VHH binders against Lactate utilization protein C (lutC). Designs and how they scored, part 3

Target 1, 175 residues: Lactate utilization protein C (lutC), of Deinococcus radiodurans (q9rt57)
Amino acid sequence: PLSRAEILHQFEDRILDYGAAYTHVSAAELPGAIAKALGNARRVIVPAGIPAPWLTVGMDVLRDEPPLSHAELDRADAVLTGCAVAISETGTIILDHRADQGRRALSLIPDFHICVVREDQIVQTVREGVEAVAASVREGRPLTWLSGGSATSDIELVRVEGVHGPRRLQVIVVG

## First folded at step 13 (VHH)

Design y5
Fold by OpenDDE, look of step 14:
Structure y5 (fold): chain B 175 residues (1-175), chain A 119 residues (1-119)
Amino acid sequence: as target 1 above (175 residues)
Amino acid sequence: EVQLVESGGGVVQPGGSLRLSCAASGFTVSAYRLYWYRQAAGIERELIASISSGGKTRYVDSVKGRFTISRDNSENTMYLQMNSLRAEDTGLYYCATLYSGWPDRYDYWGQGTLVTVSS
């Protein structure tokens, strides 16, 4: 088994292998890191359960409460979510779509996904990841597994940018 | 303590082969991206190959098709198989890693192993 430091580094390295962006910041730095990741993006969709301290005054925040239409989601510059668990071995982020993550539509429609991952949510193995979301599965909650920006490799075994889902993924680890 | 120790260097004729090893200790190689560098006399050190924790490999054009970087997790060792060696491949070869212990990051290097390609 890897140490915590090694798990964190492995996760970063896997995220970068997929071509996604990665940063690690303290809790106090998180709002600034989110703002930086957004760049010129201003209109941000957020799940109802996103913590207020994550948001800055410069954001045009649209909460998905009541649920926004797909057209509204498509017009957004970005979506900001938490996660259920992250797996360093594969660089995978799992959503179980609880309050801080929102509906599956939020993870599929906006082109830019900023995902905040707490350091303690990162596990090493796929087995550990599955175990971490076992309760969610028992509850009948849907799961979404993210491994980089939207892409497919089912045609000629060549990775191609996907038509659906976020084309950009920014992972922000906070701890 | 993190350590990298290169071995396998030597003198070979053009067209020959060598296999370099980089024995790692103090960290798990499968968790980190590892690198091979080389430095010819009077020339700046250059990156020539890398292998990610996931096994993704990258090569500079001058070594593509001739060099293969690999890793054995059970031995905690990285390798560089060097085939079709040329005179311009002569130099001191280093292995390296970027060790991350957030928020601190450190680069670690071996002492190097000398490769001489000459007729």
Scores: ipSAE 0.814, ipTM 0.917, lowest interface PAE 0.5, mean pLDDT 92
Fold by OpenDDE, last read:
Structure y5 (fold): chain B 175 residues (1-175), chain A 119 residues (1-119)
Amino acid sequence: as target 1 above (175 residues)
Amino acid sequence: EVQLVESGGGVVQPGGSLRLSCAASGFTVSAYRLYWYRQAAGIERELIASISSGGKTRYVDSVKGRFTISRDNSENTMYLQMNSLRAEDTGLYYCATLYSGWPDRYDYWGQGTLVTVSS
């Protein structure tokens, strides 16, 4: 097994392999990192479970209460979420769509996804990732596995980017 | 504790081949992106190839199709297979990695191995 430092670096490297953005900051630096990631983006979908301190001054917060239409989701500049678990072995982030993540549509329709990952949510292996979300599976919660930005594979197993889902993914590891 | 040791350099004729090795210790190569650099006389050090922890490789145009970067996780070693060598490939070849010790980051380099392509 890898050390924690190695797991973190492996995760970072895999995220970068996908062409996604990656940064690692302290809890105190997290709001600043979110603001930086947003750049010119202002209209941000924020799930109910996102902590208030994560919100930036210039952020136009869009709540999914009542549920936003697909058109409204599409017009948003970004979505800010947490995650259930992240896997360094594959660079995969798993969502189980709890309060800090929101329903699946929030992670699929907006073109820019900012995903905050706590350091302790990062595991090494796919097996560990599956184990981490076992409770969610038993509860019947949907899972979304994010391996980079929008992409798919053709019948020749060639990766094609920008087909569906967020084309931009910013991963922010905190802690 | 982190150490990179290059080997495999030598003198070869144009069109020849060499295989460089970079033996890593103190860290697991499969967790890190590794790089090959080279420095010719009177020229700044240049990045020539990289291999990600996931195995994705990148090359500068001057070595594409001739050089192959690879990694053996079981040996904790990175390699550079150099084919169709040219005089302009002459230089000191360095192995490097960026070691993450968040919030600190460190660059680690080997001592280099000399490759001389000459008739």
Scores: ipSAE 0.825, ipTM 0.916, lowest interface PAE 0.5, mean pLDDT 93
Fold by OpenDDE, fold request of step 21:
Structure y5 (fold): chain B 175 residues (1-175), chain A 119 residues (1-119)
Amino acid sequence: as target 1 above (175 residues)
Amino acid sequence: EVQLVESGGGVVQPGGSLRLSCAASGFTVSAYRLYWYRQAAGIERELIASISSGGKTRYVDSVKGRFTISRDNSENTMYLQMNSLRAEDTGLYYCATLYSGWPDRYDYWGQGTLVTVSS
């Protein structure tokens, strides 16, 4: 088993291997890190459970109440979410679509996904990840597993990027 | 204490082969991205190869097809297989890692091993 520091580093390295962006900041630095990640993006889909301090004055916040249409989701510049658990050995982020994550469509249609991960949400193994979301499964919640930007493998195992889901992923670890 | 120790350097004829080793201690190599650098006399140190914790490798063009970077997790050691060596490959070879202890980050280097390619 890896040390806590090694788990964090492994997670970072795996995220980078997928071509996603990674940063680690303190709670106080998080709003600034989100703003930096957005760059010129302004129209941001924000699930109801996202803490208000994470939002900056420059954001055009789009709420999903009432539910946004797919066209509206597609026109957004980015979506901001939390996560359920992250796995360092694969660089995988699991969403269980609770209030800080929103419904599955929010994680699939916008082209830019900013995902905030608490340090204590990062585990080493896939087994630990599955165990971490066991309660969500029993509750009947849908799961989405993210391993980098959108990509799919065909029957010949050829990886194709940008077919479905966000092509850009920014992971921000906080804590 | 984090340590990297290179070995395997020596004198070899053009077209020859060498295998460098980088023995790591104080950290788990499978959790980190590792790098090989080299420095020729009077020339700036250059990155030549890297291997991620997941095994993804990258090479500079000048060594592609000739050099192979690999890692043995059981031995906590990284390797550089160098084939078809050329005079321009002569230099001190270093292994390195970027160690993260957030918020602090450190770069660690070995002492280097000398590779001389000459007729």
Scores: ipSAE 0.809, ipTM 0.910, lowest interface PAE 0.5, mean pLDDT 92
Fold by OpenDDE, look of step 13:
Structure y5 (fold): chain B 175 residues (1-175), chain A 119 residues (1-119)
Amino acid sequence: as target 1 above (175 residues)
Amino acid sequence: EVQLVESGGGVVQPGGSLRLSCAASGFTVSAYRLYWYRQAAGIERELIASISSGGKTRYVDSVKGRFTISRDNSENTMYLQMNSLRAEDTGLYYCATLYSGWPDRYDYWGQGTLVTVSS
């Protein structure tokens, strides 16, 4: 088994491997990191459970409360979410769509996904990841597994991006 | 303490092959992206290959098709198989792990192993 430091390094490396962006910041730096990640993106979809301090001046924040239409989600520049658990071994982020993550549509329709991951949410193995969301599964909550931006491979394993879901993923680890 | 120790260098004729090793200690190679660099006499050190913790490899054009970077997790060792060696491949070869993440940055290098390609 890897040390915690190694797990973090592995997670970063796997995130970068499939072309997602990665940054690691302190809690105090998180709002700035989110703003930086947005760049020229302004219209941001935000689940109800996202803390207000994460949001900065200049963001056109649109709360998914009440639920936004798919058209509205499609017009958004980005979506900001938390996560349920992250797996360093595969660079996978699992959403169980609790309050800080929002409904599944938020993870599928906006083209840019900014995902905030707490250090303590990162586990090493897929098995540990599955175990971490076992309660959510028992509750009947949907799961979304993210391993990079939206992509698919044909029978010849040629990767094509942007088929279903965000083409861009920014991972921000905090803690 | 993190250590990287290169080995396998030597003198070889053009067209020959060498296999370099980079034995790592103090960290788990499968958790990090590792790199091979080389430095020829009188020129700046250059990156030539990398292997991610997930096994994704990258090469500079000058070594593509000739060099293969790999890793054995059980031995905690990275390798560089060099085939079809050329005179311009002569130099000191370094393995490295480079990390610029939060909160600390570090660069770890070995002492290098000398590869000489000459007739």
Scores: ipSAE 0.805, ipTM 0.911, lowest interface PAE 0.5, mean pLDDT 92
Fold by OpenDDE, fold request of step 21:
Structure y5 (fold): chain B 175 residues (1-175), chain A 119 residues (1-119)
Amino acid sequence: as target 1 above (175 residues)
Amino acid sequence: EVQLVESGGGVVQPGGSLRLSCAASGFTVSAYRLYWYRQAAGIERELIASISSGGKTRYVDSVKGRFTISRDNSENTMYLQMNSLRAEDTGLYYCATLYSGWPDRYDYWGQGTLVTVSS
């Protein structure tokens, strides 16, 4: 098994291989990191469960209550979400679409996805990732897997890229 | 303690082959992106190849098709297979990694292994 530091580094490296942006910041730096990631983007879809401290000044917050139409989702500049669990072995982020993530459409239609991952949400193996979302599966919650480069590519010498709706993905690890 | 130890260098004729090894200790190679650099006499060190933890490889144009970077996780070792060697490939070859000790980052280098391509 990898050390905690190695897990974090592996996760970063997999995210970068996928072509996504990656940054690791402290809790205090998180709002600044979100603002930096947004750049000129202002209209941001924010799920109800997103902590208030994550919101930045100047952000035009779009709520999904009542549910936004697909056209409205498409017109948004970005969507800000948390995650259920992240897997360093594959660079995969799993969404179970709880309150801090919103319904599945929010993660698929907007062209820019900013995903905040707490450090303690990152596990090493796919097995650990599956175990982490076992409760969500039992509850019948939908899962969305954002997958990057896989560790198995080292063995098989075959690179497989995951599927994600947004053309831009910013991963921000906090803590 | 993170350590990298290169080996496999030597003297070879043009058109020959060498296989360099970079034995890693103190960290797991499958968690890190690893790099091969080389430094010829009188010129700056140059990056020539990299392999990500996920197995994605990149090469500079001058070595594409001739060099192959690989990793053996079970041995915690990175390799550089060098074929069709040329005189201009002569130099000291280094392996390197960027180690994350968040929030700090550190570069680690081996001592280098000398490759001499001469007729």
Scores: ipSAE 0.807, ipTM 0.914, lowest interface PAE 0.5, mean pLDDT 92
Fold by ESMFold2, last read:
Structure y5 (fold): chain B 175 residues (1-175), chain A 119 residues (1-119)
Amino acid sequence: as target 1 above (175 residues)
Amino acid sequence: EVQLVESGGGVVQPGGSLRLSCAASGFTVSAYRLYWYRQAAGIERELIASISSGGKTRYVDSVKGRFTISRDNSENTMYLQMNSLRAEDTGLYYCATLYSGWPDRYDYWGQGTLVTVSS
């Protein structure tokens, strides 16, 4: 099995390979890293379970309570979420749509997704990843698997009008 | 203990070729993105080439078409083939495995191998 250093290197390599951005910061640096990833973007969807200390004063925070309309989701500059688990061997991040991630629409409709991954959520193998979300599956929660197919983000599936996945992903590992 | 050891540096004439090797020990390179940097006297190290774990390569414009980065995961080794060498290619060449962690806790650098291009 890979060491922790090897797992982190592998995860970064896979994320970069499919064209997403990657950084790893301490907990103290996390709010600054989120702000840096946003750049000039101001309208950020923030699910209820996101810790308040992650947010900075320059954000126009959009909450999903009451639920945002699809038009409002599409107008947002970004969405900020946590995750359930990440898999280094495939560069996959699994969302189980708990409070720090919100409903699927929040991660599917906005064009820019900032996903915070705790270092301890990164496992090496797909099997370990599936094991980590087994309870969510038993609860009937939907799962969303974030990963790229190629470095060009070439999609073969016909898009459903009015629904699209994000075109940009920033991964921020914290820990 | 993780180590990277460069070899293959030397003195060559302009237009010549040289092949650098980077041997890794203490870890397996197959999970890693690998890099070559160079440093001319009095300036900072500069990235010149990288190779992903799957073999996807990137080059800076100044070396593109002249240098080729490659890897042999079974030998735990990376290479830099340098052709059409110029005086401006003179410098200390480093291999590295770098990570975007803060602080740079998973960065490993070799000691460097000197390439001198002169008549």
Scores: ipSAE 0.355, ipTM 0.730, lowest interface PAE 2.9, mean pLDDT 86

Design y5
Fold by ESMFold2, last read:
Structure y5 (fold): chain B 175 residues (1-175), chain A 119 residues (1-119)
Amino acid sequence: as target 1 above (175 residues)
Amino acid sequence: EVQLVESGGGVVQPGGSLRLSCAASGFTVSAYRLYWYRQAAGIERELIASISSGGKTRYVDSVKGRFTISRDNSENTMYLQMNSLRAEDTGLYYCATLYSGWPDRYDYWGQGTLVTVSS
């Protein structure tokens, strides 16, 4: 078993290895870190469960109520989400599509995904990660596993032309 | 007590070779991304190479094709093989593990080993 320092180093190493960006900030620094990751990007999809303090006045916030069309999702500069759990040994982030993540399309279609991970959501092993989302699976929630530059889908009941995972991922660890 | 200790520096003529080692103690390197930096007199440290825990390597253009970073997790050690050395390669060489955010809290640096390339 790794120490917390080792787990954090391992998580960063895996995230960087597949080409995503990584930073770790305090809760007070988080809105600034999101703004920095956005740079000149202004159109940000923000699911309903994202805490208001994370947002800054410079963002053009897009809500998914009513649901955004594929074209609107593709036009967005970024999507901002939380996560269910992250796994350090593989650099994997699991989404279970609760309110801070929104429906699967929000993470699959936009080109840039900013994902906030609380430090206490990082576990070492895949087994621990699967256990952390077991209740979500029993509730029938889809899971999305982020690894590399694209997300994988657990359920594909309807094919949507032009759908692909994000080309960029920024991971922001907070805590 | 985390330590990184470099060795293998020395004086070498242009075109020569050196092999640097970085021995780690107080932790197991297998979880870590590892870095080599160099510092010439009067300038800031510059990243020259990195190696992921899985062995994926990256190099700056000025050393690509001449330097090779490697790791041996069973020996808790990282290496830098330096070939075709040039005068511009002169400087202190540092190994490091670095963490983005909380700067320096989880950053570990070696003491440096001197490489001098001269005629």
Scores: ipSAE 0.407, ipTM 0.752, lowest interface PAE 2.4, mean pLDDT 86
Fold by ESMFold2, fold request of step 21:
Structure y5 (fold): chain B 175 residues (1-175), chain A 119 residues (1-119)
Amino acid sequence: as target 1 above (175 residues)
Amino acid sequence: EVQLVESGGGVVQPGGSLRLSCAASGFTVSAYRLYWYRQAAGIERELIASISSGGKTRYVDSVKGRFTISRDNSENTMYLQMNSLRAEDTGLYYCATLYSGWPDRYDYWGQGTLVTVSS
């Protein structure tokens, strides 16, 4: 099996190959890294389970309580989420839509997704990834798979009127 | 000990060719994105080319069409074929495996090989 260094390098390589952005920061640096990824973007959807220290002064935080309309989701500059697990061999991030991710619409409709991945959530193989979300599957939770070809999958989404997948993905590994 | 060792540098005339090699030891390059950088005197290291684990290549404009990056995972090596060399190509050439951000202990650099293009 790959060492941790090899897993991290492989994960980054796969993420970069499909055109997403990647950085790895310490926990102390995470709020700054989120702010840097946002740049001039200010309207950010933040699910309830996102830790308050991740947020910086000056963000226009949009909460999904009460649920945001499709129009409100589409007008947001970005969404900030955690994840359930990431898979280094494929560059895949799996969302199981717990509180730090929110309902599936929050990840599908906004143009820009900032996804925070803890280092300990990165496994090497698809098998390990499926095992990591087995409880979520048994609970009937929806899964969203973020993988290569995100920009090309936008073409498929055009066939479903009014639905648009994220144009940009920023992965921030923390730990 | 993880090491990257460049070789193949030397003195060449303008218009000449060189092939640089980057041999890895202490790890296997197959999972890694690999990079060539160069550094002219008094200037920061600049990226020249990269190659993904799957063989996708990228080049900066100043070398595009003249330089070719390649890898041979079975020999645990990366190469830079440099054609149509110019005086501006003079510098130390480094190979690297880089990891974006913290912790930087996953970045590995070679010691560099000198390329001198003398007119």
Scores: ipSAE 0.415, ipTM 0.757, lowest interface PAE 2.2, mean pLDDT 86
Fold by ESMFold2, fold request of step 21:
Structure y5 (fold): chain B 175 residues (1-175), chain A 119 residues (1-119)
Amino acid sequence: as target 1 above (175 residues)
Amino acid sequence: EVQLVESGGGVVQPGGSLRLSCAASGFTVSAYRLYWYRQAAGIERELIASISSGGKTRYVDSVKGRFTISRDNSENTMYLQMNSLRAEDTGLYYCATLYSGWPDRYDYWGQGTLVTVSS
């Protein structure tokens, strides 16, 4: 099994190989890192479960209450979410669509996704990742897998996702 | 914790070849993106090549076509094959594994191996 340092290096390597951006910051630095990732983007979809301290004054926050239309989602510059778990060996981030992620449309329609991953949400193997979301599966929650390519999972119940080519993804690891 | 040791530097004439090695200990290279940097006198270290864990390579323009980065995960080692060497390639060559964390969290550097290209 990999050490903590090896897991973090592996996760970064997989994310970079996929063509996504990657940075790791402290909790205190997180709002600044989000603002930096946004650059000149101002209209950002923020699910209800995102902690308010993550947000900065320059953001035009769009809430999904009431649910945004497809046209409103398409006009957003970015979406900001957390995640359920990340898997270092594959560079996979799993969304279980809890409050800090919102419904699937929020992460699928906007062209730019900023995904915050807590350091302690990163596990090494697909098996560990599936174990981490077992309760979400039992509850019937939809799962979305963000990964670098179409690959056969060793877990036949998970959806195989294609290449995430045209979408921009910024991964921010915090903690 | 982590140690990277370069070897294979030396003196060579222009047009010649050298092969540098970077031996890793304290970790298994297979999980890592690996880098070669060089430092000429009076200049900051510059990236020259990288190789992903899956073997995808990238080179700066000044070495592309002349240098080949490779890895042997079973020997926990990375290599830099340098062909068609020029005087401008003279410098200290460092291997590294780098992490995009604040500030330079989990970055590891070798001590460098000297390459001298002279006529």
Scores: ipSAE 0.364, ipTM 0.732, lowest interface PAE 2.7, mean pLDDT 85
Fold by ESMFold2, last read:
Structure y5 (fold): chain B 175 residues (1-175), chain A 119 residues (1-119)
Amino acid sequence: as target 1 above (175 residues)
Amino acid sequence: EVQLVESGGGVVQPGGSLRLSCAASGFTVSAYRLYWYRQAAGIERELIASISSGGKTRYVDSVKGRFTISRDNSENTMYLQMNSLRAEDTGLYYCATLYSGWPDRYDYWGQGTLVTVSS
């Protein structure tokens, strides 16, 4: 088994290898890191469970209550989510669509995804990742697997208008 | 005691070649992305090449087509093949494994090997 330093290096390596952006910040620096990742993007989908302190006053925040239409999702500049778990050996991030992630359409349709991963959510192996979401599976929650092969690899998931399409992913590890 | 040690630097004529090595000890490089940087006198260190754990390479424009980065995980070693050397390539060459952002204690640097391109 890898040390924590090796797990963090491996996770970064896999994320960078498939063309996503990566940074690791303290909790205090997280709002600034999100703002930096957004750059010129202003219209940001923010699920209900995202802590308010993560946001800056200049964002045009879009809420999914009532649910945004496909057209509204497609017009957003970015979506901001947390995650359920990340897997270092594959560079995979699993979403179980709890409140800080929202329904799966929010992570599949927008062209730019900023995903916040707590350092303690990073495990080494696929087995550990599956174990971390076992309760979500038993509850019947949909899962989205973000990896180098696609925005999803789970047959339970649908990407509107997408067979293939490049999109931006910014991973921000916090902690 | 994590250590990166560069070797293979020296004095070479313009148009010549050198091969730099970076040997790691105290850790295994297999999980790591590896980097070559260079530093000319009075200038900040600059990234010149990187290689992922899976062998995917990237280069800055000034060295593309002339330099080749490679790795041998079984020997815990990275290499930089430098061809068609120019005077502007003169500098101290560092290998590194870097982690983006906080915490910075996971960055490891070598001490450097000097490359001098002159007649």
Scores: ipSAE 0.362, ipTM 0.724, lowest interface PAE 2.7, mean pLDDT 86
Fold by ESMFold2, fold request of step 21:
Structure y5 (fold): chain B 175 residues (1-175), chain A 119 residues (1-119)
Amino acid sequence: as target 1 above (175 residues)
Amino acid sequence: EVQLVESGGGVVQPGGSLRLSCAASGFTVSAYRLYWYRQAAGIERELIASISSGGKTRYVDSVKGRFTISRDNSENTMYLQMNSLRAEDTGLYYCATLYSGWPDRYDYWGQGTLVTVSS
């Protein structure tokens, strides 16, 4: 079994290898890291379960209540989510669409996805990842598995309902 | 104790070859992305090559076709084969494993090995 340092290096290596961006910050640094990843992007979809301290004054926050239309989702600059678990050996991030991730459309339609992963959500193996979301599966929750290729390629999704996945992914590990 | 140690530097004539080694101790290289950097006098260290844990390689244009990065996970080592050396290749060569985190958590650098290309 890998040490925590080895797991973190492996996770970064896999994320970089398929063209996504990666950084690891403290909880105090997280709002600044999100703002840096956004750059000039201002219209950000923020699911209800995202903690308010993650947000900064310069963001034009879009809420999904009432639900945003497909057109509104497509016009957003980015979506900000948490995740359920990440798997270092494959560079996979699993969404189970709880409140900090929102409904599936929020992660499928926008072209830029900023995904916050707590360090303690990173496990080494696919088996550990599946075990971590077993309760979500028993509850009938949909799962989305994020993985992909180069930075300019669409990130492949486990499921697609007539839309493309994000063209850009920024992973921010916190902890 | 995590340690990276470069070796194989020396003095070589233009057009010659050298092979640099980077031996790791205190960790197993197989999970890591590994890097070679070089530093000429008065210049900041510059990335010249990288190799992912899966063996995907990248090179800067100035060394592409002349340098080959490789890894031998069973010997816990990385190599840089340097062919067709030029005067501009003179400098300290460092191996590293880098992690994109605050502040410099889990970044490890070697001490450097000097390569001098001159007649």
Scores: ipSAE 0.388, ipTM 0.748, lowest interface PAE 2.6, mean pLDDT 86
Fold by OpenDDE, last read:
Structure y5 (fold): chain B 175 residues (1-175), chain A 119 residues (1-119)
Amino acid sequence: as target 1 above (175 residues)
Amino acid sequence: EVQLVESGGGVVQPGGSLRLSCAASGFTVSAYRLYWYRQAAGIERELIASISSGGKTRYVDSVKGRFTISRDNSENTMYLQMNSLRAEDTGLYYCATLYSGWPDRYDYWGQGTLVTVSS
């Protein structure tokens, strides 16, 4: 098994390897990192469970209460979420769509996804990832597995980006 | 302690082949991106190949199609298969990694292995 430092680095390397953006910051630096990631993006979908301190000055916060239409979700500049668990060996982020993540549509329709990952949410193996979300599965919660920006594999198993979901993924590890 | 040790260098004729090894210790290669550099006499050190922890490889144009970078996780070792060697490939070859101990990062280099391509 990898050390904690190695797990973090492996996760970073995998995230960068499939073309997503990556940054690692302290809790105090997180709002600044979010602001930097947003750049010119201002209209941000923010799930109800996102902590208020994560919100940046100038952010036009879009709440999903009542639920936003698909058209409204599509018009957003970005979506800000937490995650359920992240897997370093594959660079995978798993969403179980709890309050800090929002319903599945929020993770699929906006073109820019900013995902905040706590260090303690990062595990090494897929097995550990599956185990981490076992409770969510038993509860009947949907899962979304992110391994890069919008992409799929063709019949030759070649990765094709921009097919569905966010084309941009910014991962921010905090801790 | 993080350490990289290159080996496999030697003297070969043009068109020949060599296989370089970079034995890593103090860290797990499957967690890190590794690099091959080379430095010819009187020339600045240059990056020639890289392999990500996930196995994605990159090459500079001058070695593309001739060199192959690979890794054996079980041996914690990176390799550089060099085919169709040319005189301009002569130089000291280094392996390197960027080790993360967040927030601190460290560059680690081997001592180098000499490759001489000469008739």
Scores: ipSAE 0.813, ipTM 0.913, lowest interface PAE 0.5, mean pLDDT 92

